# Designs tried in a protein design chat: VH-VL binders against Putative adenylate kinase. Part 26

Target 1, 196 residues: Putative adenylate kinase, of Methanosarcina mazei (q8pz69)
Amino acid sequence: MLIGLTGTPGTGKTSVSKLLEKRRGWKVVYLNDLIKEEHLYSEVDEERDSVIADMELIRERLSGILEEEKGQHAEKAKVNGEEKENITIIESHLAHYITDIVIVLRAYPPELKKRLEKRGYSEEKINENAEAESIDLILAEAFEWCKKVFEVNTTGRTAEETLGDVEKIIDYILAGKENELQEYIPGSLDWIDSVP
Key: E = the ipSAE of ESMFold2; O = the ipSAE of OpenDDE; V2 = 0.75 times the mean of E and O plus 0.25 times the DockQ between their complexes.

## First folded at step 18 (VH-VL; framework fv_mosunetuzumab)

Design d94 (from d88 with light chain R60L; at its last look DockQ between E and O 0.91; V2 from the best seeds 0.83)
Fold by ESMFold2, look of step 18:
Structure d94 (fold): chain C 196 residues (1-196), chain A 118 residues (1-118), chain B 112 residues (1-112)
Amino acid sequence: as target 1 above (196 residues)
Amino acid sequence: EVQLVQSGAEVKKPGASVKVSCKASGYTFTDYSIHWVRQAPGQGLEWIGWINAGNDYTRYNQKFKGRATLTADTSTSTAYLELSSLRSEDTAVYYCARHGRYTPLDYWGQGTLVTVSS
Amino acid sequence: DIVMTQSPDSLAVSLGERATINCKSSQSVLYSSHNKNYLAWYQQKPGQPPKLLIYWASTLESGVPDRFSGSGSGTDFTLTISSLQAEDVAVYYCQQYYSLRTFGQGTKVEIK
């Protein structure tokens, strides 16, 4: 089962993903790292020192990763006599481009700006991401093409508190109880006036 | 073959409502959003809103909020635009078009002429 | 709302010559975290629905001839037809899809 963990840079995706691996042992694919390390891009933008992801290369590579995991599950099941359902988390601000079940981390844009300042982002990129968050850019993209969308507000919360929300969402999905997740239904946040 | 086939032309009086259908085929209906765009005679394109049939979420151009309602029926792979309280300015060709994760409006319906006249 | 302004409103170009259409947005449609400009170009021939030509500012849609190209970033974008063909007579629209959706007013291209 693929679950995307997406959100504007600075919403805590990486921190939460690392905690998920540690506490639950779920496989996490850090997509941005995978793209760079395996050269899953078609162009290099030298002026911005960035790459343009190649979705076909990415899909092919993820298909291979999923096939490897199926083999590992089957081998474990033979040794242990257990059939296991496993989850692969795709961590990226691009995750909603390739997953149908997505958890969107959100942050109040003024707080997001402070987080990005601490990470050394340029003022230009800080303002860009705060604007993107205020207009729901990533959430709107997820709404438009994903089949299951959950929203988690990280404002004023620790990574451990956010982890709890994400774990609950995933556990409910696995139990077939996702219809009980009313507090994570998207559309309750409106931060349009929070940026200059 | 991806196709979007729309319902036929409509003639309505001011104050009435119209419901235009858009039947999709050749792809998985729930993997794409359906957008609605209109074009008044001799005018440019105006975006109305979208619906994702996979989750029923919608988003509207504020100009049409309260008058436009977008729905989808996954059992028939059909999207609908209902526009109420029609006025002469609503006379236009109404298009449906699908929108993907990587491509914007890549396939369009043939258009439905809605004429509002007394 | 992000206003999209095209120039010129119309142009006449001899067959085989270059046609250039400009599009300006009232605010940036670049999201550098995705490394994408949220800009598309459409062609609309008389009596037909629009047809997608270019998305992400410079990516050609499948089946679009390579005489079409898109360039630009942020707020300034250009559609170029390197060698105009008779079948290219149409109205061309730019569209942003960064925040909601808005189209430019259109540019009519005709043979001189």
Scores: ipSAE 0.712, ipTM 0.858, lowest interface PAE 1.3, mean pLDDT 87
Fold by OpenDDE, look of step 18:
Structure d94 (fold): chain C 196 residues (1-196), chain A 118 residues (1-118), chain B 112 residues (1-112)
Amino acid sequence: as target 1 above (196 residues)
Amino acid sequence: EVQLVQSGAEVKKPGASVKVSCKASGYTFTDYSIHWVRQAPGQGLEWIGWINAGNDYTRYNQKFKGRATLTADTSTSTAYLELSSLRSEDTAVYYCARHGRYTPLDYWGQGTLVTVSS
Amino acid sequence: DIVMTQSPDSLAVSLGERATINCKSSQSVLYSSHNKNYLAWYQQKPGQPPKLLIYWASTLESGVPDRFSGSGSGTDFTLTISSLQAEDVAVYYCQQYYSLRTFGQGTKVEIK
């Protein structure tokens, strides 16, 4: 099963993903790193020190990764007798472009700004991401195209706390209990009305 | 080939409701959103809203909120726009269009003329 | 709501000449984290639905002639037809899809 962990930069995707790897042993693909490392982009934007991701190349590469993981899992499952569903997490603010199941991490825009400031982001990038978060850009995209969308508010929470929610969501998905995840149904957070 | 085929022209009285259909074919219906756009005679394009055909999530232009209802039937790959409390100003050609993850409105229906007259 | 404003409202250009249409957004439609401008251009001929020409500000839709190009970033965008053809007579619309969806008012392109 492929699950996307997405959200505006600064919402804690990477931190949560690392914890997922450590605690649950799930495969995490750090997509942004993969894109850069394997040159899965069409152009380099020198002005923004960024690359234009090639979605076709990315999809192809991810398909390969998933096949490899399935193979490895099948071998492990044979050894332990329990057919555990293999979970692969795609971590990226682009994950919702790829996966049908997505968990969107959210953060109150003023808090997001503070987080990004601590990370050393430029003022321009900070403001841009805060705005994107305010208008629910990523969440809206996820809702428009993904099959299953879950929303987790990370405001005022530690990575470990957020991890708990993410794990719960995934566990319930695996158990076929998605109907019990009402607290994570998107639409509960509206920053437009809450942001002073 | 990707196609969006819309229902035929409608004539309605003020205060009535109209339901326009958009049948999709040639692609996986649930992988895309369907947008609705209208165009009054001699005027520009106005966005009404979108629906995720895979999970029925919708978003509306605030102007149409409460009057427009978007639905989708996955069994028939058909999207619907219902517009209630029709006014003369609602006279327009209504379009459905497909929106993907990587492209905006890349395929359009042929349009449905809705005329609201007393 | 993001307001899209096109200029000019109408344009008459000789065959083979360059046509330039401008589009301005009331706020930036650039999201740098995605490296994308959420802007598209459409062509609409009489009695037809709009046709997608350009998306992400500068990406040409498949099947669209190379004489069409899109440029710009942030709030200012331009559609260029390098050599106007008779078949290019149409109304052109810009659209932002950064926040909800809004269209420009359209630009009518005619042959001079």
Scores: ipSAE 0.887, ipTM 0.946, lowest interface PAE 0.5, mean pLDDT 93
ESMFold2 (binder alone), look of step 18: mean pLDDT 93; pTM 0.950

Design d95 (from d88 with light chain T59E; at its last look DockQ between E and O 0.78; V2 from the best seeds 0.78)
Fold by OpenDDE, look of step 18:
Structure d95 (fold): chain C 196 residues (1-196), chain A 118 residues (1-118), chain B 112 residues (1-112)
Amino acid sequence: as target 1 above (196 residues)
Amino acid sequence: EVQLVQSGAEVKKPGASVKVSCKASGYTFTDYSIHWVRQAPGQGLEWIGWINAGNDYTRYNQKFKGRATLTADTSTSTAYLELSSLRSEDTAVYYCARHGRYTPLDYWGQGTLVTVSS
Amino acid sequence: DIVMTQSPDSLAVSLGERATINCKSSQSVLYSSHNKNYLAWYQQKPGQPPKLLIYWASERESGVPDRFSGSGSGTDFTLTISSLQAEDVAVYYCQQYYSLRTFGQGTKVEIK
């Protein structure tokens, strides 16, 4: 199963993903790193110190990764007799472009700003991401294209606390208990009054 | 080939409701959103809203909120726009259009003329 | 709501000449984290639905002639037809899809 962990930069995707990897042993693809490391981009934007991701290349590469993971798990499942569903997490603010199941991490825009400031982001980038968060850019995209969307508020929470919610969501999905995840149904958060 | 085929022209009285259909074919219906856009005679394009055909989530232009209802039937790959409390100003050609993850409105229906007249 | 403003409202250009249409958004439609401008251009001929020409500000839709190009970033965008052809007579619309969806008012392109 492929699950996307997405959200505006600063919402804690990477931190949560690392914890998931550590605690659950799930495969995590850090997509942004993968894109850069394997040159899965068409152009380098020097002005923005960024790359233009090539979605076709990314999809192809991810397909390969998923196949490899399936193969490895099939071998493990044979050894331990329990068919454990393999979970692969795509961690990226782009994950919702790729996966049909997504968990969107959210953060109160003023808190997001503080987080990004601590990370050393430029003022321009901070403001841009705060704006994007305030208008629910990523969440809206996820809702528009993804089949299953879950929303987790990370405001005032530690990575471990957020992890708990993310784990719950994934566990319930695996158990076929998605109907019990009502608290994570998107639309509960509205940052419209918090637009910087 | 990707196609969006809309229902035929409608004539309605003020206060009535109209339901326009958009049948999609040539692609996986649930992988895309369907947008609705209208165009009054001789005027520009106005966005009404979108629906995720896979989970029925919708978003509306605030102007149409409460009057427009978007639905989708996955079994028939058909999207619907219902507009209630029709006014003369609602006279327009209504379009459905497909929106993907990477491209905006890349395929359009042929349009449905809705005329609201006394 | 993001307001899209096109200029000019109408444009007459000789065959083979360059046509330039401008589009301005009331706020930035750039999301740098995605490295994308959430802007599209559409062509609409009489009696037809709009046709997608450009998306992400500068990417041409499949089948769109090379003479069409999109440029710009942030709030200012331009559609350029490098050499106007007879079949290019149409109304052109810009659209932002950064926050909900909004179209420009349209630019009518005619042959001079």
Scores: ipSAE 0.875, ipTM 0.937, lowest interface PAE 0.5, mean pLDDT 93
Fold by ESMFold2, look of step 18:
Structure d95 (fold): chain C 196 residues (1-196), chain A 118 residues (1-118), chain B 112 residues (1-112)
Amino acid sequence: as target 1 above (196 residues)
Amino acid sequence: EVQLVQSGAEVKKPGASVKVSCKASGYTFTDYSIHWVRQAPGQGLEWIGWINAGNDYTRYNQKFKGRATLTADTSTSTAYLELSSLRSEDTAVYYCARHGRYTPLDYWGQGTLVTVSS
Amino acid sequence: DIVMTQSPDSLAVSLGERATINCKSSQSVLYSSHNKNYLAWYQQKPGQPPKLLIYWASERESGVPDRFSGSGSGTDFTLTISSLQAEDVAVYYCQQYYSLRTFGQGTKVEIK
């Protein structure tokens, strides 16, 4: 099962994903790192210190990773003497382009700006991401073509508190009870009161 | 092959409603959103909104919020635009088009002329 | 709302010559984290629906002749037809998909 953990840079995707791996042992694919490390891109944008991702290369590589994970999961199940659910988390601000089930992390734009400033982002990049968050860019993309979308507010909360929400969502999905997740249905947050 | 086939032309009185259908074939209906775009005679293109049939979420151009309703029926792979409280200014060709994660409006329906006239 | 403004409103170009259409957005449609400009170009011939030509500002849709190219970033974009053919007579629209969807007013291209 593929689950995307997406959100604007600075919403805590990486921190939560590392905690998920540690606490639950689920496989996490850090897509942005994978793209750079394995050259899954068509060109480099030197001015923006970024790469232009190649979605075909990414899909091909992910197919290989999923086959490897399927084999590893079967081997682990045999060793432990029990069967465990095979969960793979795709962590990226691009995850919703790839997965049909996504959890979108959100943060109040002024707080997001402060987080990005502490990370040493340029003024241009900080403003772009704060704007993207205020207009729901990533959330709107997820709504438009993902099959299941969940929204988690990280404003004023620790990575451990956010982890609890993400774990609950995934556990309910595994139990077939995701329709009981009223708190996390999209539209529970309103940063877009100035954007129709 | 991907096709979007729309319902036929409509003539309506001011104040009435119209419901235009858009039947999709040749792809998985829930993998793409369906957008609605209109074009008044001799005018440019105006975006109305989109619907994701896989989760029923919609987004609307503010101009149409309260009058436009987008729905989808996955059992028939058909999207619908209903526009209420019609005015003469709503006379236009109404298009449906699909929108993917990587490509914007890549396939369009043939258009449905809606004429609002006494 | 992001306003898209095209120039010129119409142009006439000799067969085989270069046609250039400009599109300006009222705000940037570049999102650097995706490294993408959320801009598309469409061609519309009389009596037909629009046809996608270019997306992400510079990516050519499958089946579109290589004489069509898109360029630009941020707020300023250009569609170029390197060698105009008779079948290229149409109205061309730019469209942003960064925040909701907005089309430019269109540019009519004719053979001189």
Scores: ipSAE 0.696, ipTM 0.851, lowest interface PAE 1.4, mean pLDDT 87
ESMFold2 (binder alone), look of step 18: mean pLDDT 93; pTM 0.950

Design d96 (from d88 with heavy chain L105F; at its last look DockQ between E and O 0.88; V2 from the best seeds 0.81)
Fold by OpenDDE, look of step 18:
Structure d96 (fold): chain C 196 residues (1-196), chain A 118 residues (1-118), chain B 112 residues (1-112)
Amino acid sequence: as target 1 above (196 residues)
Amino acid sequence: EVQLVQSGAEVKKPGASVKVSCKASGYTFTDYSIHWVRQAPGQGLEWIGWINAGNDYTRYNQKFKGRATLTADTSTSTAYLELSSLRSEDTAVYYCARHGRYTPFDYWGQGTLVTVSS
Amino acid sequence: DIVMTQSPDSLAVSLGERATINCKSSQSVLYSSHNKNYLAWYQQKPGQPPKLLIYWASTRESGVPDRFSGSGSGTDFTLTISSLQAEDVAVYYCQQYYSLRTFGQGTKVEIK
């Protein structure tokens, strides 16, 4: 099963993903790193110190990764008799472009700004991401195209706390108990009126 | 070939409701959103809303909130726009359009003329 | 709501000459984290639905002639027809899809 962990930069995707790897042993693909490392982009934007991701290349590469993972787990499943569904997590603010199941991490825009400031982001980048978070850019995209969307509020929470929610969501999905995840149904958070 | 085929022209009285259909073919219906856009005679394009055909999630232009209802039937790959409490100002050609993750409005229906007259 | 404003409202250009249409958004439609401008251009001929020409500000849709190009970033965008052809007579619309969806008012392109 492929699950996307998405959200505006600064919402804690990477931190949560690392914890997921450590605690649950799930495969995490850090997509942004993968894109850069394997040159899965068409152009380099020098002005923005960014790359233009090639979605076709990315999809192809991810398909390969998933096949490899499937093969490895099939071998393990034969050893332990229990077919454990393999979970692969795509970690990226682009994950919702790739996966049909997505968990969107959210953060109150003023807090997001503070987080990004601590990370050393430029003022321009900070403001842009805060705006994107305010208008629910990623969440809206996820809702528009993804089949299953879950929303987790990370405001005022530690990575471990957020991890708990993410794990719950994934566990319930695996158990076929998605109907019990109402608290994570998107639409509960609206920053438009709360952002100064 | 990707196609969006809309229902035929409608003539309605003020206060009535109209339901326009958009049948999609040539692609996986649930992988894209369907948007609705209208165009009054001689006027520009006005966005009404979108529906995720895979989970029925919708988003509306606030102008149409409460009057417009978007639905989708995955079994028939058909999207619907229902507009209630029709006014003369609602006279327009209504379009459905496909929106993907990577490409906006790459395919359109042929349009449905809705005329609201007393 | 993000307001899209096109200029000019109408443009008459001789065959083979360059046509330039401008579009301004009331707010930036750039999201640098995605490295994308959420802007598209459409062509609409009489009695037809709009046709996608350009998306992400500068990417041509498949089948669109090379004479069509999109440029710009942030709030200012331009559609350029390098050499106007007779079949290019139409109304052109810019559209943002950064927040909801809004269209410019359209630019009518005619042959001079």
Scores: ipSAE 0.881, ipTM 0.943, lowest interface PAE 0.5, mean pLDDT 93
Fold by ESMFold2, look of step 18:
Structure d96 (fold): chain C 196 residues (1-196), chain A 118 residues (1-118), chain B 112 residues (1-112)
Amino acid sequence: as target 1 above (196 residues)
Amino acid sequence: EVQLVQSGAEVKKPGASVKVSCKASGYTFTDYSIHWVRQAPGQGLEWIGWINAGNDYTRYNQKFKGRATLTADTSTSTAYLELSSLRSEDTAVYYCARHGRYTPFDYWGQGTLVTVSS
Amino acid sequence: DIVMTQSPDSLAVSLGERATINCKSSQSVLYSSHNKNYLAWYQQKPGQPPKLLIYWASTRESGVPDRFSGSGSGTDFTLTISSLQAEDVAVYYCQQYYSLRTFGQGTKVEIK
């Protein structure tokens, strides 16, 4: 099962993904790193010190990773005598371009700015990401073309607290209990109540 | 062979409602959103809103919220725009358009003329 | 709303010459984390729906002749028709898809 963990940079995707790997043993594909390390791009944007992803190369590479993961999962299931679901997490602010099931991490834009400043982002990138979060850019994209969208507010919360929410969402999906996930249904966040 | 085929022209009185259909073919209907855009005679383009048939979520231009209702029927691969409390200013050609993850409005319906005559 | 302003409102260009249409957004439509300017260009001929020409500011849609090119970033964008042909007579619209959707007012291109 392929699940996207997306959100504006600074919402905690990487921290949560690392915790998921350690605690649950699920495969996580850190898509931005994969694109760069395996040259899954057609252009380099020198102005932004970034690359222009090649979606065909990415889909082909992900297909191979998913097939390899299926083999490793089946091998582990044989050894343990268990029937556990094969979970692969795609971690990226681009994950919703690839997956049909997505968890969108959110953060109050002023808090997001502070997080990005600590990460050493330029003023231009900080402002761009805060604006993108303010207009729901990634959430709106996920709504517009993903089939299952869940939303997690990370404002004022630790990576461990966010991990708990993400684990609950995934566990409920695996159990077929998606209808019990009302607190994660998108559109429940209202920044006006968190601003004086 | 992607196609969006819209229902025929409508003539309405002020205060009435209209429901325009957009039947999709040649692609998986639930993989793309359907947007609605209108164009008054001799004027530019105005976005109304979108619906994702795969999850039924919608978004609206605030100008139309409360009057416009977007729906989709996956069994017939058809999207609908219903516009209520019509005014003469709503006279326009109404288009549906497909929007994907990588491309904005790449396919458009042929348009439906709605005339509101007092 | 992000306001999209085109210039000029109309222009006349000799056959085979360059046509240039400008589009300015009231705020940036660049999201550098995606490396994307959320800007599209459409062509509309009388009695027809719009046709997508350019998206992500500079990417040509499939089947669009290479005489059409898009450039610019942030708030300032340009559609260029390098060698105008008779079939290029149309109204051209820019459109942002960064926050909701808004269109420029259109630019009518005519043969001089």
Scores: ipSAE 0.691, ipTM 0.848, lowest interface PAE 1.4, mean pLDDT 88
ESMFold2 (binder alone), look of step 18: mean pLDDT 93; pTM 0.946

Design d97 (from d88 with heavy chain T103H; at its last look DockQ between E and O 0.90; V2 from the best seeds 0.83)
Fold by OpenDDE, look of step 18:
Structure d97 (fold): chain C 196 residues (1-196), chain A 118 residues (1-118), chain B 112 residues (1-112)
Amino acid sequence: as target 1 above (196 residues)
Amino acid sequence: EVQLVQSGAEVKKPGASVKVSCKASGYTFTDYSIHWVRQAPGQGLEWIGWINAGNDYTRYNQKFKGRATLTADTSTSTAYLELSSLRSEDTAVYYCARHGRYHPLDYWGQGTLVTVSS
Amino acid sequence: DIVMTQSPDSLAVSLGERATINCKSSQSVLYSSHNKNYLAWYQQKPGQPPKLLIYWASTRESGVPDRFSGSGSGTDFTLTISSLQAEDVAVYYCQQYYSLRTFGQGTKVEIK
C-alpha cells in the first residue's frame, strides 16, 4: 500500500516519517531527496534554488521502488506465515500528486512561520508557505484528486504526538476501519477565519 | 479518446431548477475532478465549482453556494450540475471540464445551453 | 478571491505578426515549493468550448503549436503568439487555479 504524507513545508512531514521508519519499520521514500539525488527533474531553477520535478520520471522510478519492496516483503511473508501488507510512505509536499491515499499535515500559519524561521528559510519563502497553508493549497489539491484524504493538525504538537495520529490513520486503513477516522476527515480546519 | 458529452439544451422558468449531465469516457473517471464553468451570452467564463469524482468532495464558487449542487455517478461515469432558484442571469452555456493532477481543464464538454425566461 | 485582469480587451494583429496578451492576478499564484505558477491559458473559438493552451504558466498542452508560448511568474503573465495565423482568431482567457478558480475577462484576438 502506498500512502502519501504531504503538507506545507514546516508541518513536520520529515520528522514524522523518520519516526515511522524507526517505530514501524515502514519504507519511507523521501521524494524530494530522491528527485535531487537521481535527477528526476527537467530543469534547475537557479533563482529559487529549486528543481522542476519530472512527474513522469518520478512515477517510473517509484514504480520500480514499489516492485522491489513487494519482492522483499514477499520473501519475508513466506518466512513468517503472516502476509503483512507492506506500507510504503511517500514523504513530500508533492506526495498528493502521486498517491491516492494521503495524510495531509496541517499547521496554524503563524506557527508555521515560526517553524520555518527556525529552519532558516527566507522571509519570502516563509510568507509564501504561510499563505499556501492559509488557503489550504495542498489540502485542496489532495481533496480534488486523491481518493482518501486525512488531515492531521500539528499545531502545538510534538512530532511524537503527530506520529500517533498518523499511525492510527494508517493502522485503521490497514484494518479496514476507515469509517472510524472521522476526526481526521478534512474540513475541520479552516485557517482563513482563524488567521489574524 | 477522452470525451465529455453533456446533456441537451434546457429552457426553464425563473425559480425552477435545472440538472445538466456530463458523461465522461476514455479515461478513469475517478482519477480526475470535474469542473463546471458557465458562459453567459457574449460574456466571459465563470467558474462554478468542482467535484472529485472519486470521493464526491466538492468545492464551490461562493456565488453559487447553496444553489449549485455537484454530483457524480461512478457507475455511469457521469457528473451532474444542478442549479436551483434559476434567474434570468443564469442563462448561459454550461460546460463541464476535466481537471487532473498535472493538467488543469484539458478536456471540455460541448456545453449545454440553459435558458431562463419568463 | 483572486481577480484576474487581462489586457487588452481586444487585439487586432496582422497575419504573421506577434500577438501579446497580458494577464495580471490580484495575488501571486506562484507556489515556489512546487515550483509552479498556477496559471493557464485557454483559447475559445466561436461556438466551441475553451481549449487549453498553456498550463503552469509556460507549459504547452499537447498538440498546441509552437507559436503559442506562455511566460511570467507571480502576478504578471503573458501569452504570446509569435506569428498570428488565421485559425488563431479567438477569445483567449487566463485562469488561476491557485485558490479556487478564476478566469480573466478574456481578450479577443482578430486579424487586422
Scores: ipSAE 0.889, ipTM 0.948, lowest interface PAE 0.5, mean pLDDT 93
Fold by ESMFold2, look of step 18:
Structure d97 (fold): chain C 196 residues (1-196), chain A 118 residues (1-118), chain B 112 residues (1-112)
Amino acid sequence: as target 1 above (196 residues)
Amino acid sequence: EVQLVQSGAEVKKPGASVKVSCKASGYTFTDYSIHWVRQAPGQGLEWIGWINAGNDYTRYNQKFKGRATLTADTSTSTAYLELSSLRSEDTAVYYCARHGRYHPLDYWGQGTLVTVSS
Amino acid sequence: DIVMTQSPDSLAVSLGERATINCKSSQSVLYSSHNKNYLAWYQQKPGQPPKLLIYWASTRESGVPDRFSGSGSGTDFTLTISSLQAEDVAVYYCQQYYSLRTFGQGTKVEIK
């Protein structure tokens, strides 16, 4: 099962993903790192010191990772006599481009600004991401294309607290109880007036 | 291969409602959103809203909120636009078009003329 | 709403010559974290639905002739037809898809 963990930079995706892998043993693919490390991009944007991701290369590489992981899972299942669904988490602000089940982390834009300031982001980049969060850019994209979308507010919460929500969502999906997850249905947050 | 086939032209009186259908074929209906765009005679394009057939969520241009209702039926791969409280200014060709993660409005229906007259 | 303004409203260009259409947004449609400008161009011929030409500001849709190109970033965008053909007579629209969707008012291209 492939689950995307997406959200605007600064919403805590990486911290939560590391905790998920450590506590639950689920495979996490840090897509942004993978793209750069394995050259899964079509060109380099020197103006922004970034790369332009190549979705064909990404899909090809992820297919290989999933096949490799499927083999490891099947081997463990035979040894233990268990039949459990394999979970792979895709962590990226691009994850909703690749996955059909997605968890979108959200943060109140003034708090997001403070988080990004501490990470040394430029004022231009901070304002851009606060605006994107206020207009639901990533949530709206996920909402428009993904089959199952869950929203988690990280405002005023630690990565450990957010982890609890993410674990609940995934556990309910695995149990076939996702229709009981009403508190994570998208569209409950409205930040538009929080940006100058 | 990809086709969006819309229902036929409609003539309505002010105050009535109209429901336009858009039947999709040649692709997985739930993988794309369906957008509705209208064009009044001699005018430009005006976006109405979208629906994701895979999760049934919608988004609307505020101008049409409260009058436009977007629905989708995955069993027939058909999207619907219902526009209520029609006025003469609603006379337009109504298009459906699909929008994906990688291709904005890449395939369009042929359009449905809705005429609102007394 | 993000307002999209095209210029000119119409233009006449000799066959084989360059046609240039400008589109300006009331705010930036670039999201640098995605490294994408949320801007598309459409062509509409009389009696036909619009046809997608360009998306992400500069990416040409499959089957669109090489003479069509898009450029620009942030708030200022350009559609260029490098060598106008008779079949290029149409109205051209820009569209942002950064926040909801809005179209420019259109630019009519004619043969001079």
Scores: ipSAE 0.724, ipTM 0.862, lowest interface PAE 1.2, mean pLDDT 88
ESMFold2 (binder alone), look of step 18: mean pLDDT 93; pTM 0.948

